# Designs tried in a protein design chat: VHH binders against Growth hormone-regulated TBC protein 1 (Grtp1). Part 7

Target 1, 359 residues: Growth hormone-regulated TBC protein 1 (Grtp1), of Mus musculus (Mouse) (q9d3n8)
Amino acid sequence: MDPAERAQAARARVPRIDPYGFERPEDFDYAAYEEFFSTYLVILTKRAIKWSKLLKGNGGVRKSVTVKRYVRKGIPLEHRARVWMAVSGAQARMDQSPGYYHRLLEGESSSSLDEAIRTDLNRTFPDNVMFRKTADPCLQKTLYNVLLAYGLHNPDVGYCQCCAQKPGSSAGLRSSLTGMNFIAGYLILITKNEEESFWLLDALVGRILPDYYSPAMLGLKTDQEVLAELVRMKLPAVAALMDGHGVLWTLLVSRWFICLFVDILPVETVLRIWDCLFNEGSKIIFRVALTLIKQHQEFILEASSIPDICDKFKQITKGDFVTECHAFMQKIFSEPGSLSMTTITRLRKSCRAALQAQS

## First folded at step 15 (VHH; from s1 with S102T)

Design t1
Fold by ESMFold2, look of step 16:
Structure t1 (fold): chain B 359 residues (1-359), chain A 121 residues (1-121)
Amino acid sequence: as target 1 above (359 residues)
Amino acid sequence: EVQLLESGGGLVQPGGSLRLSCAASGFTFSDYAMSWVRQAPGKGPEWVSAISRSGSYTDYADSVKGRFTISRDNSKNTLYLQMNSLRAEDTAVYYCAKLEYTGDRPTFDYRGQGTLVTVSS
């Protein structure tokens, strides 16, 4: 078959709206996607069979060595919400807090919190058919409720600060301060359940990534410095390049950390990363970042200027390496080598102390 | 309009081999991933193997890995399953299926009556 006929046929077979509600862009390569997905469908089939057998053998999902291995190989979409709730501790928190989420929604909100959330609703996933104001039902109400409840649950989160500082905010800074709207949006798309999305958001923002979303963002800044130290340990040529040009890691990777790769990596890959993030915690973010950098080390080292370094870091999040999510996930557990939470905790203490000494 | 015709089954002794074929028509065979599914008497369907549209990627149920080989010839619209080292537990009706993704999960679209494989004596 002629390549042009293949492209036309692929466009007719592949839905314009992906399984998560996102419209594909006008320049989307339908033929390349169809070839990729044909391979991934075989992988998904085996995972679905394996998970079906696992779930028949117990009444509930619980953390174990077996579940960890299965999660690393991917959670089928039909089980993702259930497994995320179980392995993150969100299910236990929800069960221990009957009525709490709904009581938060009955609470008084400030006009500044309300305005910040409504502004972010207008910008959250315009390419998703379920988040448009004209959708019926429109998931903007669900997103509003989850973000409102979380802002009331944790009032020192930067969402309130973003609202108060709206005048004078840059587009890039605003994006960093409101990353929770993108995270909550994905949670809603996967769980299709408002309260579960709230508790999963709490697991991420409140426990897995503490102090990422506070006004000072100390946890986020600390972890970006931790990445810098890990690169010095594992990829010293890249570290030398960064030091030689005086490039701050926060300028290169801030959106990777604060948005948990939403709109950075393909949706399928983001969800596979989140599968492991909910089960194994924040070390997964470092494994992903190190794997992206290591895979493209030679490409990065060709850089001759700060803008060139920035461009290369944007480029390494594209292409087959990240689109082929199953192979990518295998790499994040082999390519960085050993990386324990003990090591990360030690580095966090050192990097936090250094940041606070500079202030 | 989709038609799948399985053939190549029969009676074979333990340790023997068989090659199953599936003739496809009514759709563009080379555009779809394909799968083999089997059903033993008194049991539900069991996934056996799958192959991507180009044949570049294959995978197998743990119970058959190393013994069975899935392949396809897109010029002949035919799917194959080479079965070696057959065991009594492999006794089943074998179905050829078009592999699809529907809603939030993979689904098997099979149309044929299957081909019986009996491993006995």
Scores: ipSAE 0.831, ipTM 0.953, lowest interface PAE 0.6, mean pLDDT 88
Fold by ESMFold2, last read:
Parts: C-alpha cells; structure tokens; sequence
Structure t1 (fold): chain B 359 residues (1-359), chain A 121 residues (1-121)
C-alpha cells in the first residue's frame, strides 16, 4: 500500500492522545506506531499472564531473582505502581510513616519554595491534557502537593524544573539540571496516587540518585564523569573522539541523568527503564547510556565538530532502536557487558576525588 | 458486525496433531493482532497464543510453546493454530479472538462458538 494512504489510515485509528495523556506531535509517525504497538501488544499479553500468576503467590511483591527477571521483561501497566512501591522500598517507608505526608502538607511552607513551584507549574507537561488548567481534575494541584511535600521533607534538595523548551536555550539548560517536576509528573501519571508518588520520588532522590538534586549537584557531576570513564574502558574510539574535540560529557548527557530520560526517550521506553531503576538502582542509567552510545558508535565517530557531536547524541535517542522498547531493554543487559555496583562505587569515589581536586 | 468462526477441532490421540482455522469477517482483519484462547470444561479461559497484525511477531503460553504454531493469512482473513504433540491437558474449546488494549491491559474479543479439541485414548 502507498505510504501516504497507510499514514492516513493509521492516523484515523490511533488516538491523538496517548494512554498517558500526552498529545502526539504534528509530525508523529502513526503508521510506525501501529506496527510497533501491534508487536508490543503480543508481548504485553504474555507479560500480563505471567505477572497475574506471579502476584497470586504471596499477596504482595518482594525482591527476588524471579521478580528481577520479570521486571527486566517489563511490568504491566496495571501492576506498575504496586511493583515500583514494593521493589524500591517506598512501600515500607510509607507503611512506617502513617500520616506523615499529609502532615507535611498541613504545615507552613517557605514563600520562596511556593513561588518556585507555582511559577513553573504551567510549564510542566504542556502537551499533557491532564496537566492543563482546563482539565477536570487538573493534575497541577497534585504535582504542586508532591513537590511541596518533598521540598519540606528534604530541604537540602530544593526544587527546580526540567523544562522541555527549545534545545540550547538558557531556560532549557537550567531546567534540565533539576528535573524533579517532570519525574514527579510521570510518577503521578502512573500511580494516580499523590502519597505513593511522594514516596517513590523519595526513593529516587533520597536513595537511588544521591546528591543529584542538591545545589552543588556533586552526585550528578560525578556520574557524568563515571560514564566518561566507562566509555574509555568499553568504547575507546568514542572516548578518543571526545578527547580530540575537547567535548565535555555534561553537554551531551546531563539531561539523560537528571531527568531520567523523560522527554529524551519515548514514554514506553522510559517506563521500562524506570521499572529496572526502581528494582536494581542507578547502574541502570549507565547501562542505558552505554547501550545508546555503543549501538550508534559508527554514527557518532563520523562527527567533525562539537555541534555535530551534540546533534548526533540528540539523534541517537530517536528512531526504532529506542521506540521498540522490548528489544531495547534486552540490549541494555547484554551490550554493556559486566557492570556491577561495586565497579560503579569505585569509579564514583575516584571521579569525585578528581572533581574536587580540580576545584 | 465482527464474526469469528473457528473450525478444525476433533478427537485425537495423545501425541497427535490438529490444525485449527478461524475465518474472520466484518472488520479489517489485517489491522489487528489476533489470539487463541481455550477453555477446558469447568475452568476459566486460558490464553494460548497471539500474533501481531502483520504476522511478524508471535508468542505462546508456556504450556504450549514448542508444540503449537500460530499463523495468519491476511489475504484470506484467516487465523491458524497448528497443534502438535497434543496432550490430554490440551482438551478444551478453542476460540479465536481479536486482541485489544483496553484501559491499562490487554483484552480479548472473542465471539465464535469455538471448536472442541479432545485429546484421549
């Protein structure tokens, strides 16, 4: 069939609003999406059956070798909140803290924190129908509450927005360095539960990603250097290209780390990454990054300038490799090779020391 | 009006083979992923297999993987299930279904009378 006729037919069948409330862009490839989703629906069917049987066995979810294997193959959307809460430790924290979240919301807040959150609410997910002021209910209030509660819970972190504005703008750079509003927004969309979103945000910011969101962002800066070291070890030709042009990794990957791939990779792929992130921790971020770079190594090596390198790193987050999320997730566990938390902890120690010696 | 008409069932000895067919009409068959679901007497429905709209991807319940093969012919609007190495526990009424995603989960739209497969000596 003619590609134009196929695109027209697909546009008539595929809703303009995705399952998470996001409007599809004007140039969205509806025909490619139909091909992807028809395959993914078969995958999801088997996953749903397998998870239904697993969840009958204990009344709840506990970490195990079996659960790890199932999480890597994907958590069905109907179970995602429950499984994230269990494997991240967020459920245990919530159970130990009855009424705590609501008491945070009853207290007085800083006018500075209030203003920062309120000023940026209308910038968070403008393409999501549930976050618009015209929505009923509007999730902006829910997002405000989660961010306010977290800022009161952990004052050393503070709040800033990961704005999805034009690449290269000063607003885009500042927003990409903070990211919490977009992370919290995704948590709200998946859990549909304000308090669970708060505890999942705490699991990410307080335990999985230490010092990413503090004013100095030392953890974030350290992990970008850890990625640079991993690339030197595993992909030396790419490292040589970066050295030859004097490229700073923060120009290329900062948003990958601070926004946890929100607005970088397709929503289905981000959620599959987060499935593993909540269960296995921050090593997942490095597995994703290394897989993206390794898959596109020859493409990256064609670069002739710093702007060209930046464009290529933007481009490797697009296309079928990342849209086909099931195959992509299989590759993050094979393509990087061995990568343990012991190795990452060692690299973090040396990279942190090097960053501090440079200052 | 969506119609799904299953055929090809019968009585077979253990270790035998059958090929089921499902004739589809009333919708554009090639636009939809399809599935086989079975129901043994006194039991609830059990998913057997599914196939993408183009036929490029297939998957199976663990209980039948390696023994059953799902296929489709979009030019004939027909879904197939080749069943080999049949066992007594495969005895069931087999339904073909249009595979859908509703709300937050996959769902099966089956409308035929099914076809009975009996595996016994």
Amino acid sequence: as target 1 above (359 residues)
Amino acid sequence: EVQLLESGGGLVQPGGSLRLSCAASGFTFSDYAMSWVRQAPGKGPEWVSAISRSGSYTDYADSVKGRFTISRDNSKNTLYLQMNSLRAEDTAVYYCAKLEYTGDRPTFDYRGQGTLVTVSS
Scores: ipSAE 0.842, ipTM 0.958, lowest interface PAE 0.5, mean pLDDT 88
Fold by OpenDDE, last read:
Structure t1 (fold): chain B 359 residues (1-359), chain A 121 residues (1-121)
Amino acid sequence: as target 1 above (359 residues)
Amino acid sequence: EVQLLESGGGLVQPGGSLRLSCAASGFTFSDYAMSWVRQAPGKGPEWVSAISRSGSYTDYADSVKGRFTISRDNSKNTLYLQMNSLRAEDTAVYYCAKLEYTGDRPTFDYRGQGTLVTVSS
């Protein structure tokens, strides 16, 4: 078959809407996807068998060397919510707080919080059929409840502070809110459970991640600087390029962090990243970022201007390298080399202090 | 109608070899990943091996890894399983299955009668 004929045939076979409800883009390579998915299905088959055997055992999913290994190789979709709940500690917190989520929803919310959430709802996954207002069930309602509950649960998140600050500080608040809604949306898609989504969001934002979503976004800024330092250590040529052009890392990677790669990388790849994120913590974000940069180092180094650098950083998040999620995940554990939480914690401390000294 | 016809089974001594074949019809064979599943007497079904639609990727159960080789010829609509270094524990009815995805899990569509492999001294 002619490549064009193959492409057309694939387009006819592969649904325009993906399994998670997202519309595929116009330039979507259906033929490449079919090949990818066929391979991935074989991988998923072995993983499903292994996880089934593990989960039939008398014991709940506990952190172990075996679980770590299995998580890195991917969690089948049928078990993903259960495993996320277990390894993140979200299940334990939910079990210890019966009725807490519902009490939050019954509480009084500010008009400002409500408005902020509703604004975000309209921006969350316009290309997903399940988040449309006409969808049944409508996941926008679920998303509203999860975000409302979390805004009430964690007042340090920028959703609550929108009420108190003057019109000029609106830009920072808007930026902090734009990531959490996407994260919550993916959680809802995977768990298909409103309360579980809340507790997983609590695990991510409240325990795993620094204060990314505070009004000052100091945690986010810090981690971007940490990445810059890691790049300086591991990829000195790229660091030199960035320094030479005076490029701010926030222009390149802010969305990677704040959205946890949602809408940056393919859905399945993001989910594989999140498998590890829930189990191993925030170091996974740095591994992913470093892997993307390292894999495309030569391409990045060809940049001759700041706009060119920005464009290249956008391009490295696309293509077969990131679509092949299993191979990609193998790379994030090999390409960056050693990366300990001790190192990250040290760098966070120093970078945060430096940022505070400049303010 | 989807048809899968397994053949090549028989009696073999430990350490021996067999090659199984599966003739597929009633669907576009080249569009589907395929799998071998076996059922031993008194045991549940066990996944043995799987192969992607193009044959570019293969995987195996740990129990058969290094001994069995799955392959396919899309021009002939045929799936193969080369079994080497056979053991008594490999005794089973072997089924060819179409590998599908339901949206949340892989599933096996096996329609054939299977082929019996008996490994005995």
Scores: ipSAE 0.930, ipTM 0.981, lowest interface PAE 0.4, mean pLDDT 94

Design t1
Fold by ESMFold2, last read:
Structure t1 (fold): chain B 359 residues (1-359), chain A 121 residues (1-121)
Amino acid sequence: as target 1 above (359 residues)
Amino acid sequence: EVQLLESGGGLVQPGGSLRLSCAASGFTFSDYAMSWVRQAPGKGPEWVSAISRSGSYTDYADSVKGRFTISRDNSKNTLYLQMNSLRAEDTAVYYCAKLEYTGDRPTFDYRGQGTLVTVSS
């Protein structure tokens, strides 16, 4: 069949709106998507069967070697909210806190917190039909409530907003708050439950990603330096390129870390990453980053300037390597090699100390 | 109108082999992933195997992996299941299904009567 005929036939079969409510872009390759999804559907079928058997067992979902293996192979969408809540500790926190979320929503917010949230609402997922003001129901109110409750729950995030009015700090605050809106938006789309989304956001922001969203963003800055050190250890030619041009890693990877790959990688791939993130913690971010860089090492090394390096780092998040999410996820557990929390904790300590000594 | 016509079942001894066929019509067969599903007497449906639209990717239930092989011939609109080393537990009516993703999960679109496979001494 002629490529134009294949594209037109595929467009007739594949909905313009994806299963999560996102409109596909004008240049979306419907034919390539059908090939990808036909394979992925077979994978999803096996996973659904395996998870159904696992979940019929006594006691439900608990962290274990078996659950870790299943999570790495993918959580079926019908079970994602349940499994995320269980393995992250969010379910236990919610069960221990009856009425707490509702009481937060009854609290008073500052005008600066309210304005920051409303600014983010207007820019969150304009390409998602459920977040448009014309939607019925419109998820903007749900997102507002989750972000408001979280800001009241964790005032350190709210305190960061006060610093946004100072010259030199506004970019950091804006990036931090923007990342939380994207994260909360995905949580709402997957859980379809406002309170569960709040507790999952708390698991991520309060425990898994320490100090990413605090006023100084020390955790975020630290982890970007940890990635730099991991690249120096595992991909020394890339590190040499970065050193030679004097490029700052924050120019390349800040959105990878602060938005947890939302709007960077395809939705199916982001959700597979988050499956592992909720179960295994922040080391998953490093595995994803190292895999992207390692896979495209030759391409990155062709760079001749800082703008070239930036462009290449944008390009490595596109294409079949990341769209074929099952194969991609297999590679994040093989291609980086050994990467323990012990190693990450050691690197975090040294990198944090170095950053604090500089400030 | 989608039609799926299963054939090739019968009585076979443990350790024996059978090849099932499914003739498809009423839709563009080569555009869809396909599956075999079986139903033993008194039990609900059990997934057996699936194959991508091009045939490039296949997978199997753990109970049949290594013994069964799914294949397709898109030029003949036909799905196959080669069943080797048959066991009494494989006794079931075998259905050919169009594999779909509905709501938040995979679903099986069954149309035929199925074909009975009986494995007994």
Scores: ipSAE 0.841, ipTM 0.954, lowest interface PAE 0.6, mean pLDDT 88
Fold by OpenDDE, fold request of step 22:
Structure t1 (fold): chain B 359 residues (1-359), chain A 121 residues (1-121)
Amino acid sequence: as target 1 above (359 residues)
Amino acid sequence: EVQLLESGGGLVQPGGSLRLSCAASGFTFSDYAMSWVRQAPGKGPEWVSAISRSGSYTDYADSVKGRFTISRDNSKNTLYLQMNSLRAEDTAVYYCAKLEYTGDRPTFDYRGQGTLVTVSS
């Protein structure tokens, strides 16, 4: 069969809407996806059997060496929400706070918070059929509730601060809110449960991540500088390139962090990253970023200008390397080498101090 | 109608070898990942091995890893299982299954009667 015929045949077999409700782009390679998925299905089969056995034997999922190993190899979709809830501590918090989520929703919200959330809703996954206003069930409503509850729960998040500032200063706060809605959206897609999504969001934003979503976004800026330092340590040629051109890392990787790779990497790859993120913490973000950069180091080093560098950083988030999620995940644990939380914590402290001194 | 016909089973001594075949018809064989599943007497079904549509990727249960080899010939619509170093615990009816995904889990489509493998001294 001619490659064109093969492509057409694959397009006929693979639905235009993916399993998570996203419309596939017009230039989507259906043939490549079909091949990928056939391989991945074999992997998923073994993982499903292993997880099933693990979950039957234990009254619950507990952090262990075995769980860590299994999580790195991927959590089947059937068990993903349950495992995320368990390993993140979200389940325990939910269990300790009966009715808390509902009480939040019954509370009075500011008009500013409402407006901010509604603005974000309109921007969240326009290419997802489940988030359309006409969808049944309408996940946009669910997303609103989750974000509202969380905005009320965590006043340090930019959603709440928008309430205090007059309409003209809202532009900066709007930027800080950019990302959380996408994260919440993916949580909703996986859990199919509004309250669980809230508690997982709480786990991510409240415990796993620094203050990414504060008005000052100091945690986000800090982690970008931490990445820069890690690149300097592990990929000195890339660091030299960046320094030579005076490139700000925020221009390149800000969305990687604030969106936790949502809409940056393929859905399945993001989910695999999140499997590990919930279990092992924020170091996973750095591993992913370093792996992307290291894998494409030669390509990046060919850049001759700031715009060229920016374009290359966009390109490295596309293609077979990131689509092959299982192989990709193996690489994030090998390519960066050693990356301890002690190192990250140290760098965070120093980078944060430096940023504060400049302000 | 989807048909899967298993063959090649029989009596073999421990340490022996056997090759199973599965003839597929009624669907485009090359479009599907395939699997072998076995059921021992008095036990539930156990996944043995799976292979991607092109045959480029294979995986095995830990119990058979290093001893069994799954392969396929798409031109002949045939799935194979080479079994080496057979053990008494490998005694079972072996089924060929179409491997599918329901959206949240893999599933096995069994259509054949299976083939009996008996490993005994």
Scores: ipSAE 0.930, ipTM 0.981, lowest interface PAE 0.4, mean pLDDT 94
Fold by ESMFold2, look of step 20:
Structure t1 (fold): chain B 359 residues (1-359), chain A 121 residues (1-121)
Amino acid sequence: as target 1 above (359 residues)
Amino acid sequence: EVQLLESGGGLVQPGGSLRLSCAASGFTFSDYAMSWVRQAPGKGPEWVSAISRSGSYTDYADSVKGRFTISRDNSKNTLYLQMNSLRAEDTAVYYCAKLEYTGDRPTFDYRGQGTLVTVSS
């Protein structure tokens, strides 16, 4: 078949709205997607069979070497919510807290908290048909409830009065609210369950991503510096380029960390990353980041200015390397080499101390 | 109308070989990933193997890996399963299926009568 005929045929077969409700962009390569998904469908078929047998045996999941291996190979969409809830500890927290989420929704909120959430609702996933005000049902109400409940649950997060009015610390970055709305939105799309989304958000914001969404965002700033240190250790040529130009890592990677790659990487890849994130914790973010940088090291090293570096860091999140999510996920566990939570904890302590010394 | 016609089944002894074919019509065969599924008497369907639309990626159930080979010829609209080192447990009706993703999971679109493979001494 002629390339033009193949492209037209692919557009006719591949829906304009993806399975998660997102409209595909105007420049979406439907033919390439169709070929990718044909391969991925074979992978998904085997994973579905393997997971079905695992889940039939015990009716639930717990952290184990076997579950870790299965999670790294991908959680079938039909089981994703259940497995995320189990391996993150969110299911246990929900089971121990009957009625708590609904009680939060009945609690008082400030006008500033309400306004901050509503402002972010209008900009959350405008390209998703389920989040439009005209949708029936519209997921904006669900998102509002989850964010409201979480802001009341954890007042140190950026939905309180003082946090909602503090500016972000990076260029163009607004308050620490940025990212939570995208994260909660994805959780709602996958779980289709308001309360489960709340407890998964709690797992991420309260435990996995220490101090990312507080007013000072010290955890986020710390982890960006931890990445800088890991690059110095593992990719010294890249570190030399960054040092030579005096580039701030927050300009390059802030959205990678605060949005957990939402709207940075393809949806299928983001979900595969999140599979591992819920089971293995925040070291997954560093594995993803290091893999992106290592794979494109020669391309990054071509940069001659800070704008060039920024542009290259945007470009490395596109293309076949990240679209082919199964191969990508295999690489995040091989390319960075050894990376333990003990190492990350040590680096966090050192980097946090250095940031606080700068005040 | 989608049609899938399986053939090549028969009676073979343990250790023997057999090649199954599936002739496809009524759809653009080269646009779809394909699968073999089998059903032994008194048991539910069991996935055997799958192949991407171009043939560039294949995978197998653990029980048949290393013994079975899936392939396709898109110019002839035909799916194949080469079965070697056959065992009694391979006895089943073998179905050719169009592999789809429906809702939140892979699904098998069966249309043929299948082809019976019997492995016995």
Scores: ipSAE 0.843, ipTM 0.956, lowest interface PAE 0.6, mean pLDDT 88

